# Designs tried in a protein design chat: VHH binders against b0bn94. Part 7

Target 1, 137 residues: b0bn94
Amino acid sequence: AEVQQLRVQEAVDAMVKSVERENIRKMQGLMFRCSANCCEDNQASMQQVHQCIERCHAPLAQAQALVTSELERFQDRLARCTMHCNDKAKDSMDAGSKELQVKRQLDSCVAKCVDDHMHLIPTMTKKIKESLSSIGK
Short names: E, the ipSAE of ESMFold2; O, the ipSAE of OpenDDE; V2, 0.75 times the mean of E and O plus 0.25 times the DockQ between their complexes.

## First folded at step 4 (VHH)

Design f1 (framework vhh_7nfr_2; at its last look DockQ between E and O 0.06; V2 from the best seeds 0.00; counts 0 for: pae E 11.1 > 2, grease 28.9 > 24.2, placed apart)
Fold by ESMFold2, look of step 4:
Structure f1 (fold): chain B 137 residues (1-137), chain A 125 residues (1-125)
Amino acid sequence: as target 1 above (137 residues)
Amino acid sequence: QVQLQESGGGLVQPGGSLRLSCAASGFTFSSYAMSWVRQAPGEGREWVSSISSSGSYTYYAKSVKGRFTIARDNVKNTLYLLMDSLKSDDTAVYYCAKGPYTYTWGSYRYTFDYWGQGTQVTVSS
C-alpha cells in the first residue's frame, strides 16, 4: 500500500507541475500584464481601475478552481474504489476467511484501483488543459 | 501578506504525544490545501503530511502514517498535527507550509512558497 501511495503521489505531482508550467503560469503572466494595463488609463476613476483589475484576475481564479475540483474528484473516485476493497475484505473476514489471505486479497484489490486510476491521469490532464485553454475567451 | 505561526512543540518521551498548531492569516485559508514539513538536524526538509482545502482528504509520508493525524479548522484558520507514538526519528523543527496554488494532492515539497518559523519537537529518552 505504501508503494501504491507513492505511485499516485508522483503521478499527480507530475501532472500538477505540467499544468502549472504549460497553462497556469501563462495565465498568471497574462493576469499581471492585464492588471498593469488597467493602471495606464489616467482618465479612469479609482473604482474603474479596481474593477478592471478584478476582471483581470477572474480567469486565473477560475482556472485554479477548475484544477482543484478535478483533483478532488480524482481523489474521491480513488477513495471510493479502495473503500470498496475494504468492504470486500470485511465481508471475507465476517465469513471466516483467514486473515493473511484476506490481507493479500485486499492488497491486490487496492493495487488494481491504483493501476486503473493511474491510467486515467493522462485523460484527466488533457481535459484540464483543454478547459484551461478556453478560459478568458 | 501570508503569515503562518506554528506552536505546540516541546520535549517529549518516546511513545508520547504532541499536538501542533499553525495559525494562518493573510490569505483565504479555506481555499488552500495545507502541509506539514519537518527538518531534522543537518538534513533537508521532509514532507510529512497534507490536507485538502475542505479537510476531506489527508495524505501522509510513509514514516508517519498511522501515528500522525493532520486536521484543519477553517473557521479558526488553523492547521493541526496530532503526533502519537513519537520516536527519536521524529525529532525535528516542524513547519506549516502553503503552496502557490489552491489545489494540492501528493508531494508538496516542490511547490511550497510560504513557511512558518517552525516549532521544535524533541523526542528523547
Scores: ipSAE 0.000, ipTM 0.171, lowest interface PAE 11.1, mean pLDDT 81
Fold by OpenDDE, look of step 4:
Structure f1 (fold): chain B 137 residues (1-137), chain A 125 residues (1-125)
Amino acid sequence: as target 1 above (137 residues)
Amino acid sequence: QVQLQESGGGLVQPGGSLRLSCAASGFTFSSYAMSWVRQAPGEGREWVSSISSSGSYTYYAKSVKGRFTIARDNVKNTLYLLMDSLKSDDTAVYYCAKGPYTYTWGSYRYTFDYWGQGTQVTVSS
C-alpha cells in the first residue's frame, strides 16, 4: 500500500512541478514585477499602493484556487476509492477470510485505484494548464 | 490566536437561500484573502469561493458560480457567503478559511492555514 501511495504521490508531484515551471513561475514573475512597479510610484498613497499590489496578485490567487480545487478533487476521488478497498477488506475479515488473503486483495484493490487515477493525471494536467493560460487575459 | 467562527447554516428547501457569516479575529483581517470550503457527507473538502483582501476580486468553483456570492466587511472583520438557488448537492459543512496562499506549490494540502469549526447546510425537501 505504501508503494502505491508513493507512486501516485510521485506522479502528482511531477505534475505540480510541471505546472509550476510552465505556468505558475511565469505568473509569479509577472506578479513580482507588477508589484515592484506599484512600489515605484512615490506619489501614490499607501492605500493606492496596496490596491495596486492586490491587482498584481489577483491572477496568481486565481491560479492557486484553481489548482488547489483540482488537486483536492483528485485526492478526494482517490481517497474514496481506497476507502472502499479498506471496507471490502474489513468485510472479508469479518466473513472469516485469512489475513494473508485479505491483505493481498487489499493490495490489489489499492493498486487498481492508483492505476486508474494515475491515468487521469495527464488529462487533469492539460485542463489545469489550459485554464491557467486563460487567467489574466 | 487566529479564530474563525461560522454561522448562518440550517435546513432549507431546494431553490432556497442562505447567508453564511464568518467572524474573524486574532489577525489583520483586511490584509488576507479569505475563502469558503465545504465538505459533503462521505466526501472530501471542496473549495467553494475566495475573495481578495480588499474584496475587489472574487473567485468561484464552477459548481456554485452564478448562485453563490462571496463578500466581506473589513470593518466588521466578517466574511459572508450568499447562497441562492440551493441544490441538494450543496448539502455540506461549510468552513471559513484563511487564504489561499499562492507562493508555495510543493504541497497542496496546506493552501489554507486556518479554519473555522464549520456550519451545517442541509438542502432537502
Scores: ipSAE 0.021, ipTM 0.336, lowest interface PAE 4.7, mean pLDDT 87
ESMFold2 (binder alone), look of step 4: mean pLDDT 79; pTM 0.801

Design f2 (framework vhh_7nfr_2; at its last look DockQ between E and O 0.43; V2 from the best seeds 0.00; counts 0 for: pae E 12.2 > 2)
Fold by OpenDDE, look of step 4:
Structure f2 (fold): chain B 137 residues (1-137), chain A 125 residues (1-125)
Amino acid sequence: as target 1 above (137 residues)
Amino acid sequence: QVQLQESGGGLVQPGGSLRLSCAASGFTFSSYAMSWVRQAPGEGREWVSSISSSGSYTYYAKSVKGRFTIARDNVKNTLYLLMDSLKSDDTAVYYCAKGPRDYTWGSWRYTFDYWGQGTQVTVSS
């Protein structure tokens, strides 16, 4: 089970790094430059500067919300799958199955969950990147 | 201690309208973006909408855009969600969520770090 967790975590981390490099980093740069320009207006009130910075942050905020939402959906889906595995394991134990047998079945079930969900990551990544590319336009 | 309390949920027919409220306390409300998130039975958590700290900017999920309106009153420390043209697919528990102070990539994991207890919205004929 631990090995399976590491597998999916590594895959998700790789996806996040890819999204950061190809999309988010550029958005961050724009945000920082925009914000810096807001701060150069010495005639602006504190409120005006704050509003200007908020406008600068809007695309990145939307991007962050989008990515977080997608990752949470993915995580929840995987969690539900593994929960079903656990339920089956408990049922087997209650039925009198040997502990070692139940453990093997559980490990196999979790492995399948991870495999099935890892196959979704490329499609999810593509969707995220396409959505991010449309932000601010 | 951060506290968020949702209200305004209920049973409505398709095409109906509801207004949700979220009373916030335990933090400087006006300094943080706020969000609404929902969870349908047997489904995962879904982001619905966000609003910037001052209320100048709003963001919506594609599924609710054009139907829902997020708003806030920083004097009353209250977040709102106006829901029009409700559909059966909008049935869910709706949660008020505290957003981050700053929008940096490193903070994406903390976008929804605090939640209320939720309010039930049921859309059925």
Scores: ipSAE 0.022, ipTM 0.403, lowest interface PAE 4.0, mean pLDDT 86
Fold by ESMFold2, look of step 4:
Structure f2 (fold): chain B 137 residues (1-137), chain A 125 residues (1-125)
Amino acid sequence: as target 1 above (137 residues)
Amino acid sequence: QVQLQESGGGLVQPGGSLRLSCAASGFTFSSYAMSWVRQAPGEGREWVSSISSSGSYTYYAKSVKGRFTIARDNVKNTLYLLMDSLKSDDTAVYYCAKGPRDYTWGSWRYTFDYWGQGTQVTVSS
């Protein structure tokens, strides 16, 4: 179960790194250039400059919220799958199945949960990148 | 000990409004981003809105953008959610959530450390 958890964590980390390189760094660059331009108007009040900068930050903030939401949905779905495996293992033990057999069945069930959800990562990545592109317009 | 206490939920007609509050204690409130998360019966938790530690940046799920407003008062250590134009599919238990300590610019990753007990919002015809 420990090995399966690491597989998922590493795959998710790789996906996030890909999204950062392809989408988020570009948004960071735009945000900083936008913010610098806010400072160039010598007729603007300090309040106007601060408000301008706040508006420049909005796309990156929304991108971070979107990625967080998708990751939490993914983690929640995987957790429910593995909780179901635990419930089945407990049912088998309560029905008198041998402990070693139950452990093998549990490990197999969890491995299937992880494998199925690993296959969903490309689809989740596609959805995230498409949604991030709509933020940047 | 971290404590988050939600309030302000209730029964509301479609199109109505509610204001949720979350009183926070046991940590330096102004150092953390805060969020609202909801859970409808039999469903997973859905992120609703987040606000940065200073309050300078706000974030909304697409399903609530334009209808909900998140705010915070770092003097009173209180998080708010103003919900307008409520719909039946907004019915859920709403949780106040503490994120990790403030994140650096460009960092996407934070984990919610603590959750409140929740407040029920019911939108009924």
Scores: ipSAE 0.000, ipTM 0.171, lowest interface PAE 12.2, mean pLDDT 79
ESMFold2 (binder alone), look of step 4: mean pLDDT 81; pTM 0.836

Design f3 (framework vhh_7nfr_2; at its last look DockQ between E and O 0.10; V2 from the best seeds 0.00; counts 0 for: pae E 5.0 > 2, grease 24.4 > 24.2, placed apart)
Fold by ESMFold2, look of step 4:
Structure f3 (fold): chain B 137 residues (1-137), chain A 127 residues (1-127)
Amino acid sequence: as target 1 above (137 residues)
Amino acid sequence: QVQLQESGGGLVQPGGSLRLSCAASGFTFSSYAMSWVRQAPGEGREWVSSISSSGSYTYYAKSVKGRFTIARDNVKNTLYLLMDSLKSDDTAVYYCAKGPYTYEWSSGKYRYTFDYWGQGTQVTVSS
């Protein structure tokens, strides 16, 4: 189970790193330049400048929330899969199967859940990047 | 330093109800999924329920589904377990745990662990 946890952790970390480099970092740069432009109007009130800056920060906040939401959805799907594995293991134990045999079946079931869901990460990544490119338009 | 403090346990009759609380400090509570686990005398720890960092997703062990409700308050940094229709089999020490998964923007890390546990609160269901 620790080996399967590490596989998922490394794959998700790599995906988030890619999204940061290719999308989030660019949005941060735009946010800073937009904010600087807000400060150039010497005739704007303090409140108007603050509101201008707040609007500049909204796209980045939206982008981070989007990525967080997609990560929660991914983990939810994986968690449901592994919970089904646990249910099958409990059913086998209740039916009198040997603990070692049940453990092996459980480990195999969890490994399959992880394999299947890791294959979905490239598709999830593309969807996230497409959604991020639409923010602020 | 992460701290988790469970409360609300006690002695209750079969069919009764109980609400457990877990006060969290020392970390950004709203960034982490949280879980309840339990340990009956002479047995290993058994996962009971989990809730995602936002609270949008909840998960229950088959033995408690429909009877227990997990909830969180990200303003008060508190995790709850509402237990209804309690049975003798529910007798255990209940632990609040940080996990099983976490994403943090500041570190760029995604982690699936139960890193920290509270001291536990005893729940006894006895006629």
Scores: ipSAE 0.149, ipTM 0.512, lowest interface PAE 5.0, mean pLDDT 83
Fold by OpenDDE, look of step 4:
Structure f3 (fold): chain B 137 residues (1-137), chain A 127 residues (1-127)
Amino acid sequence: as target 1 above (137 residues)
Amino acid sequence: QVQLQESGGGLVQPGGSLRLSCAASGFTFSSYAMSWVRQAPGEGREWVSSISSSGSYTYYAKSVKGRFTIARDNVKNTLYLLMDSLKSDDTAVYYCAKGPYTYEWSSGKYRYTFDYWGQGTQVTVSS
């Protein structure tokens, strides 16, 4: 089970790194440059500069919220899958199955959960990147 | 010294409503984004909502979107969370946090970072 968790974690980490490198990092740069420009307006009031910076930050905040939402959704889905595996295992134990058999079934079930969800990661990644590309425009 | 004090929590039935408040002091409240986070028993802290410094932008976790409303009064240095259509899953300690919601991209883990938060207020949704 631990190995399976590591697999999916590694895949998710890779996806996050990809999104960070290809989308978030660029957005961060834009935010900083935008904010810097706000600060260069010597005719603006403190409030105006602050509002300007706030506007500069909005796309990145939206991006972070979006990515977090997708990751949470993914995690929740996977968690539910594994919880069902656990429930089945408990049911099997209650039915008098041998511990070793139940363990094998559980491991297989969890492996299936991880496999199925790993297959979703590329599509999820594409969706995230596409959505991120539309932010700030 | 930054201080955040939550209030307004309590026991409510499913479908009920609550309004949380957070009194802020020790910093220029109107200059910072603010957030609400919550922690259910046995669970990690979960981001709930964020609001920009001026209140012009609001963000919500998917689990609360459409039900919760974040607001702020920069004159009173107070952050609010209006919670409608409460569910049992909303049961948690709710914390007021200084700053916007940030994801730790370097670790790739489901982690939320905030610079300051209060002691929290308990919200219990039960029939």
Scores: ipSAE 0.021, ipTM 0.435, lowest interface PAE 4.0, mean pLDDT 87
ESMFold2 (binder alone), look of step 4: mean pLDDT 78; pTM 0.781

Design f4 (framework vhh_7n9e_1; at its last look DockQ between E and O 0.05; V2 from the best seeds 0.00; counts 0 for: pae E 12.5 > 2, grease 29.5 > 24.2, SAP .782 > .668, placed apart)
Fold by ESMFold2, look of step 4:
Structure f4 (fold): chain B 137 residues (1-137), chain A 125 residues (1-125)
Amino acid sequence: as target 1 above (137 residues)
Amino acid sequence: DVQLVESGGGLVQAGGSLRLSCAASGFTFSSYAMYWGRQAPGKGREWVSGISSSGSYTYYAKSVKGRFTISRDNAKNTLYLQMNNLKPEDTALYYCAKGPYDYTWGSYRYTFDYWGQGTQVTVSS
């Protein structure tokens, strides 16, 4: 339970850190440089400057939406898997199984959910990075 | 500290509609996925629908897809379930649940520990 939660947290944190360091930071640097140029047009209206900056932010906004969507999808899949484990544990208790036996079954089921989903993280990370590299081309 | 309060249940004739609400407090609602579940008398729990923290992703059980619509209003800390074309098989105690992760850049957690007491939906044939 707690150990499996820590494993998932560590794996997701590592993936987010990798994507941020290798892809997002570069895109943010480009966005800031682009935005600074927008502000140098002394003849532009306030609205024109804001529109210019918004265009500079489009690649980063697209990147953030992509990463957010993938993380939410991953979270939801894992949650459904572990909810199924909880349902099975409740059914076992309702059928009269001993509390300790039910806990062991639940822990095993959750560990399997986590293992299966952790195996997906490297592929998900690769997919994200490939998609991010195509933004702005 | 965390509190989830469901409302909007009642008695409805088959084919009718209900809208359930879940008022949330004690946590940052906009950071969590939210879920609706149900439990019919003498049966196990069934997950009905879920929605991501931003609302960009939704999930529906096969038995309710096309008839139920989940939504959220993060400004009002409220989760909704619009239930159309109700069937007697939909009769159950409906409850909302706080999702297992707090999405922020750089931090995620996995928990299943907060449920409401539920609101009863009864569908007559």
Scores: ipSAE 0.000, ipTM 0.187, lowest interface PAE 12.5, mean pLDDT 79
Fold by OpenDDE, look of step 4:
Structure f4 (fold): chain B 137 residues (1-137), chain A 125 residues (1-125)
Amino acid sequence: as target 1 above (137 residues)
Amino acid sequence: DVQLVESGGGLVQAGGSLRLSCAASGFTFSSYAMYWGRQAPGKGREWVSGISSSGSYTYYAKSVKGRFTISRDNAKNTLYLQMNNLKPEDTALYYCAKGPYDYTWGSYRYTFDYWGQGTQVTVSS
């Protein structure tokens, strides 16, 4: 189970790094430059500068919400799969199966969950990147 | 401790309207962007709308843009979601969420630090 968790984590981390490098980092740069320009207006009031910076931040705010939402959806789906594995394991135990056998079945079930969901990551990544590319336009 | 309490949900017919509220406590409400999200049965959570700390800027998911309006009252530490022209596909448990401190994206931190317990919205055909 621990090995399976590491596999998923590594895959998700790699996806996040890819999204950060190819999409988010560029958006951050734009936001910072935009915000810097807001700060250079010495005639603007504090409120005006704040509103200007908020406008600069809007694309990243949307990007953050989008990425977080997709990751949470992925995690929830995987969690539901593993929960079913646990339920089956409990049922087997209640039926009198040996503990070692149940453990092996559980490990196999979780492994399948992880494998099936890892296959979704490339498609999810593509969807995220496409959505991010449309933000601010 | 951060607390978010949603209210205003209920049963409504398609084309109807609802107004959700989220009472916030345990943090400086006016310093943070706030969000609405929702989760339909058997589906994952999705974001719906966001609003900047001062309320001067708002953003929406494509699925609700033009129908939903997010607002906030910083004096009352309350977040709102006006939902018009509701559709059956809007049926979900609706959550409010605390975002990170505004302008902190330099650290690449994800939103939705805290969620409320949610309020149920059901739209019938």
Scores: ipSAE 0.043, ipTM 0.502, lowest interface PAE 2.6, mean pLDDT 87
ESMFold2 (binder alone), look of step 4: mean pLDDT 82; pTM 0.835

Design f5 (framework vhh_7xy4_2; at its last look DockQ between E and O 0.03; V2 from the best seeds 0.00; counts 0 for: pae E 12.1 > 2, grease 26.2 > 24.2, placed apart)
Fold by OpenDDE, look of step 4:
Structure f5 (fold): chain B 137 residues (1-137), chain A 125 residues (1-125)
Amino acid sequence: as target 1 above (137 residues)
Amino acid sequence: QLQLVESGGGLVQPGGSLRLSCAASGFTFSSYAMAWVRQPHGKGLEYIATISSSGSYTYYSDSVKGRFTISRDNAKNTLYLQMNSLKPEDTAMYYCAKGPYDYTWGSYRYTFDYKGQGTQVTVSS
């Protein structure tokens, strides 16, 4: 189970790094330059500068919310899958199955959950990147 | 110490309304985006809404858009969630969460790392 968790975590981390490199980093650059320009307005009040910077940050905020939402949805889906595995394991134990046998079945079930969900990551990544590309326009 | 204390939860009938509050302390409230998240029993955390530090910008999940409104009073260090047209599927523990520091997007971080103890919302006839 631990090994399976590491597998999916590494895959998700790789996706996040990809999104950061290809989308978020560029958005960050734009945000910083935008914010710097806000600070160049010597006639603006503190409140105006703050509001300007917030406007500059809005795309990143939206981007983070989007990525977080997608990842949380993914994690929740995977969690529900593994929860069903646990339920089956409990049912097997209640039915009198041997502990070692139940453990093997559980491990197999969890492995399948991870495999099935890892296959969703490329599609999820594509969706995220496409959505991110539309932010800030 | 950072503290977030939610309140306002309870039992409500479908179609009803609730207003949640979150009292924040231990950090500069007005400098951070804030969020509401919820966790149905036996399920994971779900993103609900985010509000920028000044309150100028708000973001909602599709599941609550048009029904829920996130707001804040920086003078009172308080975050709010107005929930209208409540549905049974809205039943969950609701948490306020400290969002990322505004104007920075460093390493990826879940917005729910810092949350309160939660307030239970139950929508049932």
Scores: ipSAE 0.019, ipTM 0.283, lowest interface PAE 6.1, mean pLDDT 86
Fold by ESMFold2, look of step 4:
Structure f5 (fold): chain B 137 residues (1-137), chain A 125 residues (1-125)
Amino acid sequence: as target 1 above (137 residues)
Amino acid sequence: QLQLVESGGGLVQPGGSLRLSCAASGFTFSSYAMAWVRQPHGKGLEYIATISSSGSYTYYSDSVKGRFTISRDNAKNTLYLQMNSLKPEDTAMYYCAKGPYDYTWGSYRYTFDYKGQGTQVTVSS
């Protein structure tokens, strides 16, 4: 099960780094440039400058929330799958199955959970990048 | 510069307690998941506890569950590990580890990007 944990962690980490590098970081740069322009309005009040800067930050905040939400959904689904595996293993132990057999069955169950969810990552990544591309347009 | 400094290790008798601390600097501590990892002498690294960036989610290996408690203080950029009911098998170098990005992880441990120099915990009579 530790190999399966590493597979998912590495895949999700790679996806997050790709989204940050390809989409989020560019939006962060635009946010800072937009904010700097807010400070150059000679006739704006302090409150108007603050509100201008707040509007500049909205696209990035929206993007970060979207990525976080998708990651939480993915992790929650995977966690429910592996918890079901744990429940089955406990049922087998309670029914008198040998410990080694139960551990082998648990490992196989978790491996299937991970395989199924690994197949979802490309679709999740595509959805995230498409949604991020529409922010600020 | 990114830095993780562990402290609080020492020599204790079986059944005793220790509290480890990890001071973090050089990165936005509150944005990253953190973990405690240990390495018994001559053996590989073992992830033992993980905590999310907000502190809302914690996860423990079976070897320490019920005995160890991970916590964090984001205002002080500090990670903690309360270790109770220590056993000789807990003897190891303990490291604080920074996760690669804050994302929630269910029953599995995080992969770290960086770890500190470690603090030695020795449990013996």
Scores: ipSAE 0.000, ipTM 0.134, lowest interface PAE 12.1, mean pLDDT 79
ESMFold2 (binder alone), look of step 4: mean pLDDT 83; pTM 0.855

Design f6 (framework vhh_7nfr_2; at its last look DockQ between E and O 0.04; V2 from the best seeds 0.00; counts 0 for: pae E 10.5 > 2, unsure alone 64.0 < 65, grease 31.4 > 24.2, SAP .988 > .668, placed apart)
Fold by OpenDDE, look of step 4:
Structure f6 (fold): chain B 137 residues (1-137), chain A 125 residues (1-125)
Amino acid sequence: as target 1 above (137 residues)
Amino acid sequence: QVQLQESGGGLVQPGGSLRLSCAASGFTFSSYAMSWVRQAPGEGREWVSYISSSGSYIYYAKSVKGRFTIARDNVKNTLYLLMDSLKSDDTAVYYCAKGPYDFVWGSFRYTFDYWGQGTQVTVSS
């Protein structure tokens, strides 16, 4: 199970890093420049400058929410799959199967869950990037 | 560091009810999915219930579906498990678990290794 955890961890981390490099980092730069411009307005009140900066930060906040949402959905899918694996394991135990056999079946089931869901990561990545590209436009 | 502390366990008769609580600290509770897991004597740990970070997704093990209710309060950093119509087979140590997947902006973690000390639930006549 630990091996499977590492697999999906690495795959999602790679996706997140890709999104960071290709989308988020650029958005961050834009946010900082925007905020800097807000600070250059010597005629603005403190409140106006703060509101300006908040507006500058809004796209990045939206980006974070979007990525979080997508990962939550991914998490949910995988969680459901693994939960079903556990249910099957429990059923097998209740049916009188040996513990070691059940463990092997569980491990196999979880491995399949991870495999199946890792195949979704490229599509998820594409969706995220496309959505991020539309933010602020 | 991550800390989870379960409470609310006890001895109840069949058909009775209990409410478990899990106090979370050391992390941004609202950013992480949470689960309840139990371990009966002589058995392995069993999934009981799952709730996503926002609470939008909730699932139950087949054995507890319709009887248990998972909930969370992200303001109080607390996870709950309402257990109704308890059965002898529900006797176990109940653990609050962080995960199985966690995401904080810029970081992703797949883990089943964060647990509390557990709280004993005993259902007996």
Scores: ipSAE 0.145, ipTM 0.568, lowest interface PAE 2.4, mean pLDDT 88
Fold by ESMFold2, look of step 4:
Structure f6 (fold): chain B 137 residues (1-137), chain A 125 residues (1-125)
Amino acid sequence: as target 1 above (137 residues)
Amino acid sequence: QVQLQESGGGLVQPGGSLRLSCAASGFTFSSYAMSWVRQAPGEGREWVSYISSSGSYIYYAKSVKGRFTIARDNVKNTLYLLMDSLKSDDTAVYYCAKGPYDFVWGSFRYTFDYWGQGTQVTVSS
């Protein structure tokens, strides 16, 4: 169980770092340059400057929402898979299986959940990066 | 201190319409972007729509674009979601959320930090 938790954490961390470095950081740089330009108009009202900056931030906010939603969906789906493993372990105990056997079966089931979901991370990463590239087009 | 209270959910037939409201307090509503997020039974939370603090920029998830309309009233501190052409797939608890948040240096935020209790929307034949 502890080994599987570390595998998932490391894989998700690597994916987040990749998305930040390749996509998000560039968008953040654009946002800051855009926002700085908003502050250069001496004739603009306070409201006009704030609205200008808001326009500059919108693409990054959309990007954050998309990545957050995809990560939460992935984490929740994996959690549901492991909850199913717990249900199966309870069924085995109710049927009279020995505790050590049930523990081994539970650990195997969780490992399979992790393996299955981790194999889809590259595809999820590609989907995220494609969606991020579409922002503003 | 941030408080968000959703309302307006209910039971509707496919093709029907609903209007959700979110009353906001405990922060300067007009200074923050807002989102609608939903959670179907057995699923994770799904971002639905975003509106900027002024209301000038609006985005929708692909699954709801063309059917849902987000709006805000910065005088009444209220966020709205107008849902039209509802489908069974839209059945979920709907939450309004403050944000999303910007990046914190050295870390990426995985979740929205503030949302209400939610309002149930059920689309059933």
Scores: ipSAE 0.005, ipTM 0.306, lowest interface PAE 10.5, mean pLDDT 80
ESMFold2 (binder alone), look of step 4: mean pLDDT 79; pTM 0.811

